# Designs tried in a protein design chat: VH-VL binders against Vacuolar protein sorting-associated protein 28 homolog 1 (VPS28-1). Part 31

Target 1, 209 residues: Vacuolar protein sorting-associated protein 28 homolog 1 (VPS28-1), of Arabidopsis thaliana (Mouse-ear cress) (o65421)
Amino acid sequence: MEVKLWNDKREREMYENFAELYAIIKATEKLEKAYIRDLISPSEYETECQKLIVHFKTLSASLKDMVPNIERFAETYKMDCSAAVYRLVTSGVPATVEHRAAASASTSSSASVVAECVQNFITSMDSLKLNMVAVDQVYPLLSDLSASLNKLSILPPDFEGKIKMKEWLLRLSKMGASDELTEQQARQLHFDLESSYNSFMAALPNAGN
Below, E stands for the ipSAE of ESMFold2; O stands for the ipSAE of OpenDDE; V2 stands for 0.75 times the mean of E and O plus 0.25 times the DockQ between their complexes.

## First folded at step 18 (VH-VL; framework fv_ontamalimab)

Design t3 (from g4 with heavy chain T30K; at its last fold request DockQ between E and O 0.26; V2 from the best seeds 0.63)
Fold by ESMFold2, fold request of step 22:
Structure t3 (fold): chain C 209 residues (1-209), chain A 121 residues (1-121), chain B 112 residues (1-112)
Amino acid sequence: as target 1 above (209 residues)
Amino acid sequence: QVQLVQSGAEVKKPGASVKVSCKASGYTFKRYGINWVRQAPGQGLEWMGWISALEGYTDYAQKVQGRVTMTADTSTSTAYMDLRSLRSDDTAVYYCARDRGFLPYYGMDVWGQGTTVTVSS
Amino acid sequence: DIVMTQTPLSLSVTPGQPASISCKSSQSLLHSDGKTYLYWYLQKPGQPPQLLIYEVSNRFSGVPDRFSGSGSGTDFTLKISRVEAEDVGIYYCMQSIKLPLTFGQGTKVEIK
C-alpha cells in the first residue's frame, strides 16, 4: 500500500529533506510552546532544542540552493511557527542559553533583574508607539519581558504582568508570522503593558531595590 | 530547451468546468514551482495561484478559492488548473508560468503560450 | 493584498527617446533577507509576458542594457534609455514580498 513519490535517488532525497525541514520547524514550535507553558523542565528543553538546532543547521545548509530563506518556506506552507523561526534562524541557541548569557552580564542579582524588567517593559511599549505591530516584531519583545519577570523572585507567581504576557504570547503563537495586530489588538496590548508596568513599579520595595 | 506548452482553446457555457494542461520540458520539473496567471480581454494580469511541483501544495487567490484545483503530475511533468462553476467574467487567457525558484517569490522566467477560455451563454 | 500602482497607464514615445515608468507599492517590498521583491515584465503584442528585470535592478538573460530598473522601499522605476520599435507592448511591475502575487495595472508603450 506504499505510494512511491519519486523515481530516482536524487528526487527521493529532495522530497525527504523537505519533509524533514517541515518536521523540524513544527517540532521546534511545539517544544518552544511547551517550554513557555512549563510542561517540560529547562534541562530537558535545552537538550531537545539543541538537537533540533544542530539537525536544522545541517539540513538547511544542504537545502540552501533550493530554500535560501527559511522564513519564506514557513510563510509559503502557512506553518504559523513564529517561535520556531526565531529560535532556529534568528537566535540559533536554546532560550535557556540566551537567558544565561544575559544573566552572566549582571553586576547585582536584585538590581540587575529589576533593571532588566524595566528595560523590557519600556522597549515593548516604545516599540508599539512606533507601530511595530507585526507578529514577528512583537513576539520576541513579549517573550523577553515574560522571561525577565519570571526571574524576579520578589514578584508573586500570580503577578498581573506574568499572566497577561503569557496570554498574549499564546495568542500571538496562533497567528501567522506576517500577520499584524489589528488596531484594537494593538490598543489592548498597549493598555495591558502599561497597567502591568504600573503594577510592577508599585510592587517594588522602597528599600534595597 | 526549457518550455511550457499549454492545451488548446476552450469554449464553455456558464456553470461548466475547464481543465487547462501545462506540459513542462527541458528542466527538472520538481525543482521549480508553477504559477497560474490569467488575463481578461483588454485587462491586466491576475495571479490565480501556485503549486509546488515537488509535493503538490497549493496557494490560491481568494477570488477563485473554492472553485479552482491545481495539480501536478510528476510522471508526465504536467501541471493542471481546473476551474469550476465558470462565469462570463472568467473569460480570459490563462497562462502557466515557472518561478525562478522552488518557492513562488523569485520571478516568472518561463511562460506557457496561453490558453484562451471563453465563457458565453 | 499589496496594491501596485503604475504611472502612466499609457505613453507614446518617439523612437530613440527615453521612457520611464513608475511603480508604487502599498507597502515596502524589502524583506528581512535584504532582498527587494520587485519584478518587471514586458508583454509584446500577441505574446505571453516575459521577464525583464528581477529584484529591482537585475536584467534577465537576453534583456538589452537599455533597460534599467531602480528604486527601493515602495517606489520603483523602469527606464528605457532609447526606445526601439521592438519595445512596444505592455509593461507590468509585480511584487512577491507576500502572497497573493500582485501586478500593476500595466503601462502600454507605443511608438509615435
Scores: ipSAE 0.656, ipTM 0.861, lowest interface PAE 1.3, mean pLDDT 89
Fold by OpenDDE, fold request of step 22:
Structure t3 (fold): chain C 209 residues (1-209), chain A 121 residues (1-121), chain B 112 residues (1-112)
Amino acid sequence: as target 1 above (209 residues)
Amino acid sequence: QVQLVQSGAEVKKPGASVKVSCKASGYTFKRYGINWVRQAPGQGLEWMGWISALEGYTDYAQKVQGRVTMTADTSTSTAYMDLRSLRSDDTAVYYCARDRGFLPYYGMDVWGQGTTVTVSS
Amino acid sequence: DIVMTQTPLSLSVTPGQPASISCKSSQSLLHSDGKTYLYWYLQKPGQPPQLLIYEVSNRFSGVPDRFSGSGSGTDFTLKISRVEAEDVGIYYCMQSIKLPLTFGQGTKVEIK
C-alpha cells in the first residue's frame, strides 16, 4: 500500500474530520431514532438530516483514504449506529424523502434529485472551505454535482450551473491528480459554486420546494 | 524506507511488567494503525491488539485484556505495548506491525524485527 | 472468534514443484463492502512475518508472481507455482473480517 506523507496541519485536519465523522454518525443515529419516535416533526427531521448527510459526504470524501468504508469505521469503534449507517451510506436521503418516493414515484424522484443536487452543491462548497483543494478531491465532488444536475430535467442544458461545472471539470482534467488548486482558483470555484447554487434554487418550482 | 524498530530483548520475572517500544519511520505515523502480535516459542501467531495512532483508540484481544496497554506517541512516532502481571506463558517474541490502513482490517504490511520477552523465575 | 484452519500443517516440496496450502474459516470472510478479508503471511526462519497476499488474491508489493491466492467465503488457497529455496518458512492465513484478528496454525514449508 502506498504511504502518503502529510504535514502536521493536514494531519490535524484529518483528525478533526475524523472526529466530526464520528460525531455525525452519532448525531444521525440520534436523529433517526428521534424521528421514528415522533419526537421531532418531519420537516425538522428532514432539514437536520439533510445537513448531516451533506456534512457526512464532505467528511467522507476527506477521509476516503483513511476510512474507505463507513461500516468498517463503525465496527472499529463499536458504534451501534445501524440507522445512521443506513441513512448516510445506503439511503443517502432523509427518510421523509424515501417515503415520498415510495408514495409517488414521479414526484418523489424529482424531489430526490433536487435534494441530491443541493447536497452536492453544499458538499462541494464545504469541501473547499475545509481546504480540500487537491484535484483528486475536488474532481469527484464536481463530477457528482454535474451528474446530479443532469438528472434534473427541469434544468435546461445551458443552465449556468451545468456549464460552470463542466468547465471546471475540464480544467481539472488537465491537471495532475496530486495538484492542488491555488487560493485564487479555489476562491473562484467557490464563487462559481455559490452562484450556480443560487441559480439552481431560483430555477426550482414551488412545487418542488 | 518504511520500517518499525523494536526495543531489545527483555527478561522478566513472573508478576513483573514489560514495556516494548516500536519506533516507526518512513511514513506518516498517524495514518496507520499498529498491531501487536506475539509468537510463543515454536507456536503460531497470536494477535494481541490494535491501536490507532491518530487518536489512540485501542482494541485488545480478550486473552490479554486487563493486562495489556497499548499507547502511541505521535511526537516520536513510537508505539508501546505494556504487558503486566507477566507469567511464563507470556514468553514469546512480540511483534509490532503496521496496518495497511487506518483501520485494523486491511492486513499488516510492515513488521518490526520482534522483541523477545522471556518470563522466568 | 473466527477459527482459521490450515491444511496441511507441514509440506515438503521438491524445488521447482508446486505447493498448495488450504485455509478454512469458521465463518464467511466476505464483508458487506464486497471485500473478503483473508490474508497470507510468510515467516521465514528467524524473521518476522511478511505479507504475501491481501484480500484473498492480491499479491503484496515485491511478492513474486509464483505466489497466488484464491478462494471465497470460507475456503481459501495459497499456491506456489514453483517452490524455491527462499520460500522456506511458515505460512499463515489470517482473517480480519472482525476483531480479534485470528491466524491459522501455520503451514511449514520445507524443501526436500
Scores: ipSAE 0.856, ipTM 0.950, lowest interface PAE 0.6, mean pLDDT 93
ESMFold2, look of step 18: ipSAE 0.553; ipTM 0.828
ESMFold2 (binder alone), look of step 18: mean pLDDT 95; pTM 0.963
OpenDDE, look of step 18: ipSAE 0.422; ipTM 0.754
ESMFold2, look of step 19: ipSAE 0.622; ipTM 0.859
ESMFold2 (binder alone), look of step 19: mean pLDDT 95; pTM 0.964
OpenDDE, look of step 19: ipSAE 0.777; ipTM 0.918
ESMFold2, fold request of step 22: ipSAE 0.603, 0.596; ipTM 0.845, 0.847
ESMFold2 (binder alone), fold request of step 22: mean pLDDT 95, 95, 95; pTM 0.964, 0.964, 0.964
OpenDDE, fold request of step 22: ipSAE 0.853, 0.855; ipTM 0.948, 0.950

Design t4 (from g4 with heavy chain G101N, light chain S32R; at its last look DockQ between E and O 0.58; V2 from the best seeds 0.00; counts 0 for: pae O 4.0 > 2)
Fold by OpenDDE, look of step 18:
Structure t4 (fold): chain C 209 residues (1-209), chain A 121 residues (1-121), chain B 112 residues (1-112)
Amino acid sequence: as target 1 above (209 residues)
Amino acid sequence: QVQLVQSGAEVKKPGASVKVSCKASGYTFTRYGINWVRQAPGQGLEWMGWISALEGYTDYAQKVQGRVTMTADTSTSTAYMDLRSLRSDDTAVYYCARDRNFLPYYGMDVWGQGTTVTVSS
Amino acid sequence: DIVMTQTPLSLSVTPGQPASISCKSSQSLLHRDGKTYLYWYLQKPGQPPQLLIYEVSNRFSGVPDRFSGSGSGTDFTLKISRVEAEDVGIYYCMQSIKLPLTFGQGTKVEIK
């Protein structure tokens, strides 16, 4: 990306954000190609891909007013990163997750539920990273995640992720809608989400951790 | 109020160059791109090119490629269009127009008043 | 380049009567993002163009409700429910799905 010198802090921030977005897309494209060419293991790919997706979602959300369309962004700068755009914008999950979902699903509905779970996990974690810590913001996200987890029959009723989400929902239900999680609470919730996500992914068939 | 104010009319000889300015006000200049569109007398609208006000990234129409240079001065919130090797068929009203977003492809929402450029021997 | 074709090229309308302008594109203006990048502009006599409609059917700020846009893919229409004297000018459709941006020939609307 060719950029001019900035005149103030705001311009600098814009440059940095755009550069970061550009870098994420390019990195994702490279990663996708490396995976397809078997240059990296599925586990390594999944780990790195997930990081990029999370980073992308966080950044894209912050740039939604300036960059409402990532495809247009990619086109404007002639990035030629179709694999990255698909992964980041259309799929939203690593290719390995898609494959596991397809393999574990006897029906298309099961695959879609797995994808839904993954998306809800990521959305919940990203929201916390964006400091969306109000009860009326967090509760619906966790509720959706809990609901999606319950739709997946391969997960037992005592799945740790299910239990943790229910506990959090109960805790939040005792708070006011305008109340906010403390920094410590937010950190704990994020930790619980991440742990639950990892357990969830491990529970899927052909999971490579 | 969002406004684009262009420089005054120009009369040039063939082979000369013209530089039209477009000063923006009422909004964050670097948040939006600037398009240039011209209109020959009694004719339709012709897109000439686009510039990112922040980055200076440009895309020009093929018809004017090689003869046009678009620039943006963020310190003065002013966009410039330099057209070289002027021909008689370059006689037109030249407009700057703000893109609806930072990126192109989102259309133009605010237009300058236009600058008449006359090329005559 | 995408070719934009307007019909008719001129229209004379009695005040209070409706008007309709067609715009056809040589290729679909529907983007994979789900948006259709078709715009309508009005250039009144002695003035620069002004945005009327963006993305097929959205009225720009300050545009009267007598103006409406419709269409999909390659076929688009601008309608004026009740033409007023202030609506006199040349109307242009424009695509922005890809560069270069291209305009229709323009439709001159006059009052009878």
Scores: ipSAE 0.027, ipTM 0.619, lowest interface PAE 4.0, mean pLDDT 89
Fold by ESMFold2, look of step 18:
Structure t4 (fold): chain C 209 residues (1-209), chain A 121 residues (1-121), chain B 112 residues (1-112)
Amino acid sequence: as target 1 above (209 residues)
Amino acid sequence: QVQLVQSGAEVKKPGASVKVSCKASGYTFTRYGINWVRQAPGQGLEWMGWISALEGYTDYAQKVQGRVTMTADTSTSTAYMDLRSLRSDDTAVYYCARDRNFLPYYGMDVWGQGTTVTVSS
Amino acid sequence: DIVMTQTPLSLSVTPGQPASISCKSSQSLLHRDGKTYLYWYLQKPGQPPQLLIYEVSNRFSGVPDRFSGSGSGTDFTLKISRVEAEDVGIYYCMQSIKLPLTFGQGTKVEIK
């Protein structure tokens, strides 16, 4: 296969990130089509889709200045990946998760907020699995999660997730942006996120999904 | 200073080919796309195509599809436009122009000086 | 392809007087990302085009504030509040909502 010599390490990384972005969009399109056509189980689909979404979020943040708009990127390269663009950019959660959230909601406004909460929970938990433990990486994720939880009126003010995420945000706000969570802190945050997510899902109608 | 410097004027016969170069300096060449725009004598601007300097992906105007090849050499920071099977109506000034960002949607902020290509029998 | 139509095609202006150029597109230049992909360029005699206005109304770096752009959808205007000798040239509008990029026919501005 053809190899290309790079002027420096930054340029090589930029090209590799660009190639990964293209590949993620293509892989997501194939996965979405396989799911619609019943070629994979819902559980396998959800696992693989979530991996792609997490990788996409990290990668698109890294490329934000170069590719500020993913839809324009896909248009330029004629990718014909409308399902992937919807999944990665518009929805941010697997189709299976989106359906469960919609089924648990009374109104379209409620369903939209529930989907946002699920998106933020999954993104936060999977980011920790990828060892993204710097304050400036974690704080925005928890801030988005906390904001989405506060939009959902079905949750009481003392809902476990609201309390725990505010406590973590306070703790992070006292740290420097480049500081990192210790292994113990990361494990505790992961546990708190999973516990809060389970409580959140249990608070929704049709918790048996 | 950010610059695009193009190769010199060319005089060609119908059926020949021409390869115009566009040397970039003063910026990270692979970070921005390159457009090629031509202007026939006394006429307006006509977009010919675009190339991603990073990975070489191209999009060509339908009028020149099949006759044009755009390339980019990252080691020399130089873009090229090769137009084949020249006709008299290809007589024009050919410009390279840098996008304001990686993709071609944000305007062209730096232009080369232009390369005059004359096609006559 | 999106057709860009400029009016007038030629404009002769007394120095210090205002000038106005219209540009109409055959379809909307508003993308669902909220941006409108309309640009203005000036080509002075013997020079390559230069960017004046990006995304309808934003002056590019170094462009005097006597230049202003406006419009939405399919209907756009470039205004020069006080035409000066250095403003002589051909003005082009351009769309980039989709490829191929297309330009208006150009408006030649001259000083009387």
Scores: ipSAE 0.624, ipTM 0.862, lowest interface PAE 1.5, mean pLDDT 89
ESMFold2 (binder alone), look of step 18: mean pLDDT 94; pTM 0.963

Design t5 (from g4 with heavy chain E55Y; at its last look DockQ between E and O 0.57; V2 from the best seeds 0.00; counts 0 for: pae E 3.9 > 2)
Fold by OpenDDE, look of step 18:
Structure t5 (fold): chain C 209 residues (1-209), chain A 121 residues (1-121), chain B 112 residues (1-112)
Amino acid sequence: as target 1 above (209 residues)
Amino acid sequence: QVQLVQSGAEVKKPGASVKVSCKASGYTFTRYGINWVRQAPGQGLEWMGWISALYGYTDYAQKVQGRVTMTADTSTSTAYMDLRSLRSDDTAVYYCARDRGFLPYYGMDVWGQGTTVTVSS
Amino acid sequence: DIVMTQTPLSLSVTPGQPASISCKSSQSLLHSDGKTYLYWYLQKPGQPPQLLIYEVSNRFSGVPDRFSGSGSGTDFTLKISRVEAEDVGIYYCMQSIKLPLTFGQGTKVEIK
C-alpha cells in the first residue's frame, strides 16, 4: 500500500483504517496457513485467531459505509487471501471453534442457528477481554446475540440468557454511543455472558461445556 | 455540487504523449475512485483504467497497459491520465468519471465533460 | 473479459410509444454478495454518458420513472415506457463484476 499525504485528520484516519483492514486480512491468512500446516498448536491458533476476528468485526463495522463488501476489498487489491476472507467474513469463528460447534450441533435441526449463537457469545466475551467497552462497540454484539438466541426454538422465552441480554441492551440504550462501560460494568457483563453461555450449552442436545 | 472538470483539447503527433487532467470538486476527493473511459469517433465506450484517489492504486485495461499512467494529487483534488506512444487509433474523447464508491465496481455517477485528443501526422 | 452484447443496435420509436433494449453478458453478473453488477448509461448527443440504472433495476437520482431495468444472471433489459424527445441518444449497458469494466456496443435510439 502506497503512503500518501493526507489533507486532514479524516483522510489520515481513513488511510490508517484501510491499512489496518489490509493488515488484519493478511495476518489472518498467514495464521490460517500456519494452522493448516501444523506450525502452531490449536490452542495458540484459537487465541490469536479470535483476537483477529474481534478486531476485524469492530473495524469492519466502522468502515461499513466505505467498504460495504470485504470480499470486494480483497479482490480490488488482489490480496489472494481466500482463507482469511472465509474465516473473517463467512465463518466468524476460529476453525477449532467451528469444529466444536459443528460437533455439538450434529444432532440438531438448527445447527446453523446454534453455530451463530456460539459465535456471538464468543465474540461478545472476547471483545470485553480486549477492553472494547464502548457502547457503540458492545451494543451491536449483544444485539446480534439476542437476535440469535431468539431464533433458537429449543430455548424457552424465559431463558435466562435472553433476559439478561435484553436487560443489558436496554441499559446500553440509555447511554451515549461514545460512552464506555466502567470496569465494574464490564466485569458484570462478562460474567452474565459467561453464565448465559454455559446455560446455553447445557440446553443443547448432547452438548458439553 | 459534485463536478469533474477536464483539461482542454489536445492535438498530438504519433509517438508523442498526452496528459489529461481532471479536477474534482464538491466532494471528498479521496473517498471515491476515478475511472477513465475513452470514445473513438462514432464508436462505443472503452474503459481504460481506474485509480484509487487515496492510495494511488491503479488497474489498467490490457489494451493500454504499459502506455498509460494514472495519478491523483490529493492536495489539488486532481486526477491525471498520461498516455504515451500515441497512435492514430488513440484519437478519441477521453472522460474521467467518478466511481459511486471507494472501489471500482459500483458504477460511474459523475462524468467530466470530456477531452478530445487527436493524433495525426 | 466479459463480453456485453446489446440488441438492437438501433431503434426508431414514435414519441409516446415504448422501447426495449436487451443486454446479454458472456457470464453471470451475480456476485457472491447477492448484488448483480449491471449498469445502464445514456449518452445524449454531444454530451458525456450519464448513469440511468445501477445494479439492474435501481434508477439513479433524477432519472424519470418511465425508465426501468430488469433481468438476472446474464440477461438484462432496459425499458422506456413512453419515449420522449429528450430520450434520444445512445444507451450502453456495462458490467462491473470484475475488471476490466466492459460496455455493450450501444443502442442508438431515435425519434420517428
Scores: ipSAE 0.174, ipTM 0.663, lowest interface PAE 2.4, mean pLDDT 90
Fold by ESMFold2, look of step 18:
Structure t5 (fold): chain C 209 residues (1-209), chain A 121 residues (1-121), chain B 112 residues (1-112)
Amino acid sequence: as target 1 above (209 residues)
Amino acid sequence: QVQLVQSGAEVKKPGASVKVSCKASGYTFTRYGINWVRQAPGQGLEWMGWISALYGYTDYAQKVQGRVTMTADTSTSTAYMDLRSLRSDDTAVYYCARDRGFLPYYGMDVWGQGTTVTVSS
Amino acid sequence: DIVMTQTPLSLSVTPGQPASISCKSSQSLLHSDGKTYLYWYLQKPGQPPQLLIYEVSNRFSGVPDRFSGSGSGTDFTLKISRVEAEDVGIYYCMQSIKLPLTFGQGTKVEIK
């Protein structure tokens, strides 16, 4: 006998959102284990891990009121996914990125700031690839990026990334929250992000000691 | 008005089973978890388990593990607690209680009126 | 399982006088999320329990301000600044730092 799992469309959406959260955490745990066990190349790992992190951030924000703490969610459902929780909640970047950031910094505190910068660059670029071009979607991303770049003392105040992101934040602040970047603006922003990211990586010490 | 209404009192013989219902109203049933708590005569409160109303995930106290089944019917907004192989020390008032959150950690803010289950030979 | 120990188990209080109930847990109730998972309930005669205090010190909606909770780690206290007739009943502390949820034995509060 067929039974309806939910009473309306909002209950179905809620069911699907929590099922997806569970799936993302499980998939991340398997990916982390595969990486540690050399079952996946670092480049394949990094690409897939970044996708999972972006998905997680979007979904986690949507579920914030219902699940304010992901670790409690994982514990309640007996997921045994500590690597995934660390990756998704604590670190926020793939292990490969984290290791490169650590090798390029002199201290754990400095390494944390470098990792934050890398995460913000990648999140911003990937969000544009997902066609998130509304001002209220883009402004927070660039604000976070700009703030993280300003915390990193090895970057000069005239580092192109700091200048470019400040200019973009000014442009966005003059637009309405629901306004969207034009296609030309989005392409320019993506170029500026990529150029700034390459310059940022070049300004870091060599990795792989 | 947020409310949990439980089924009526039961008198059972040892070895029988009992199924207590807990009908929710006045709130979105699937947003919150349901705890089951019992209280033997003159005794304190004992947590029996919890169910996620949305997904049907359960966690049971070890003392009743293997004898209890908790279910939730989202179409009727009703939770059920089925306790099998009843013993005299299962005589208690059984409460359903809504957790303040989706997960069972945030306190039980709404309680049913209680269902007295008496197990006697 | 986390053992919750309440003292005293019984209180007789002159109306208008303060009352204090202690609750001790067998391990810390502080979670890595920064919250402490300790709750207080009142069960009035013939009624189901009702939530008084959540997360150590937060009064639940409709709870009079004469009730206050405090404590940290493993040691917690519920205070009633001026006991009134409606406060008669059995008070329970509960932890939810981990499953299974566990309650203290209860403290019966009555008016002299």
Scores: ipSAE 0.302, ipTM 0.715, lowest interface PAE 3.9, mean pLDDT 87
ESMFold2 (binder alone), look of step 18: mean pLDDT 95; pTM 0.965

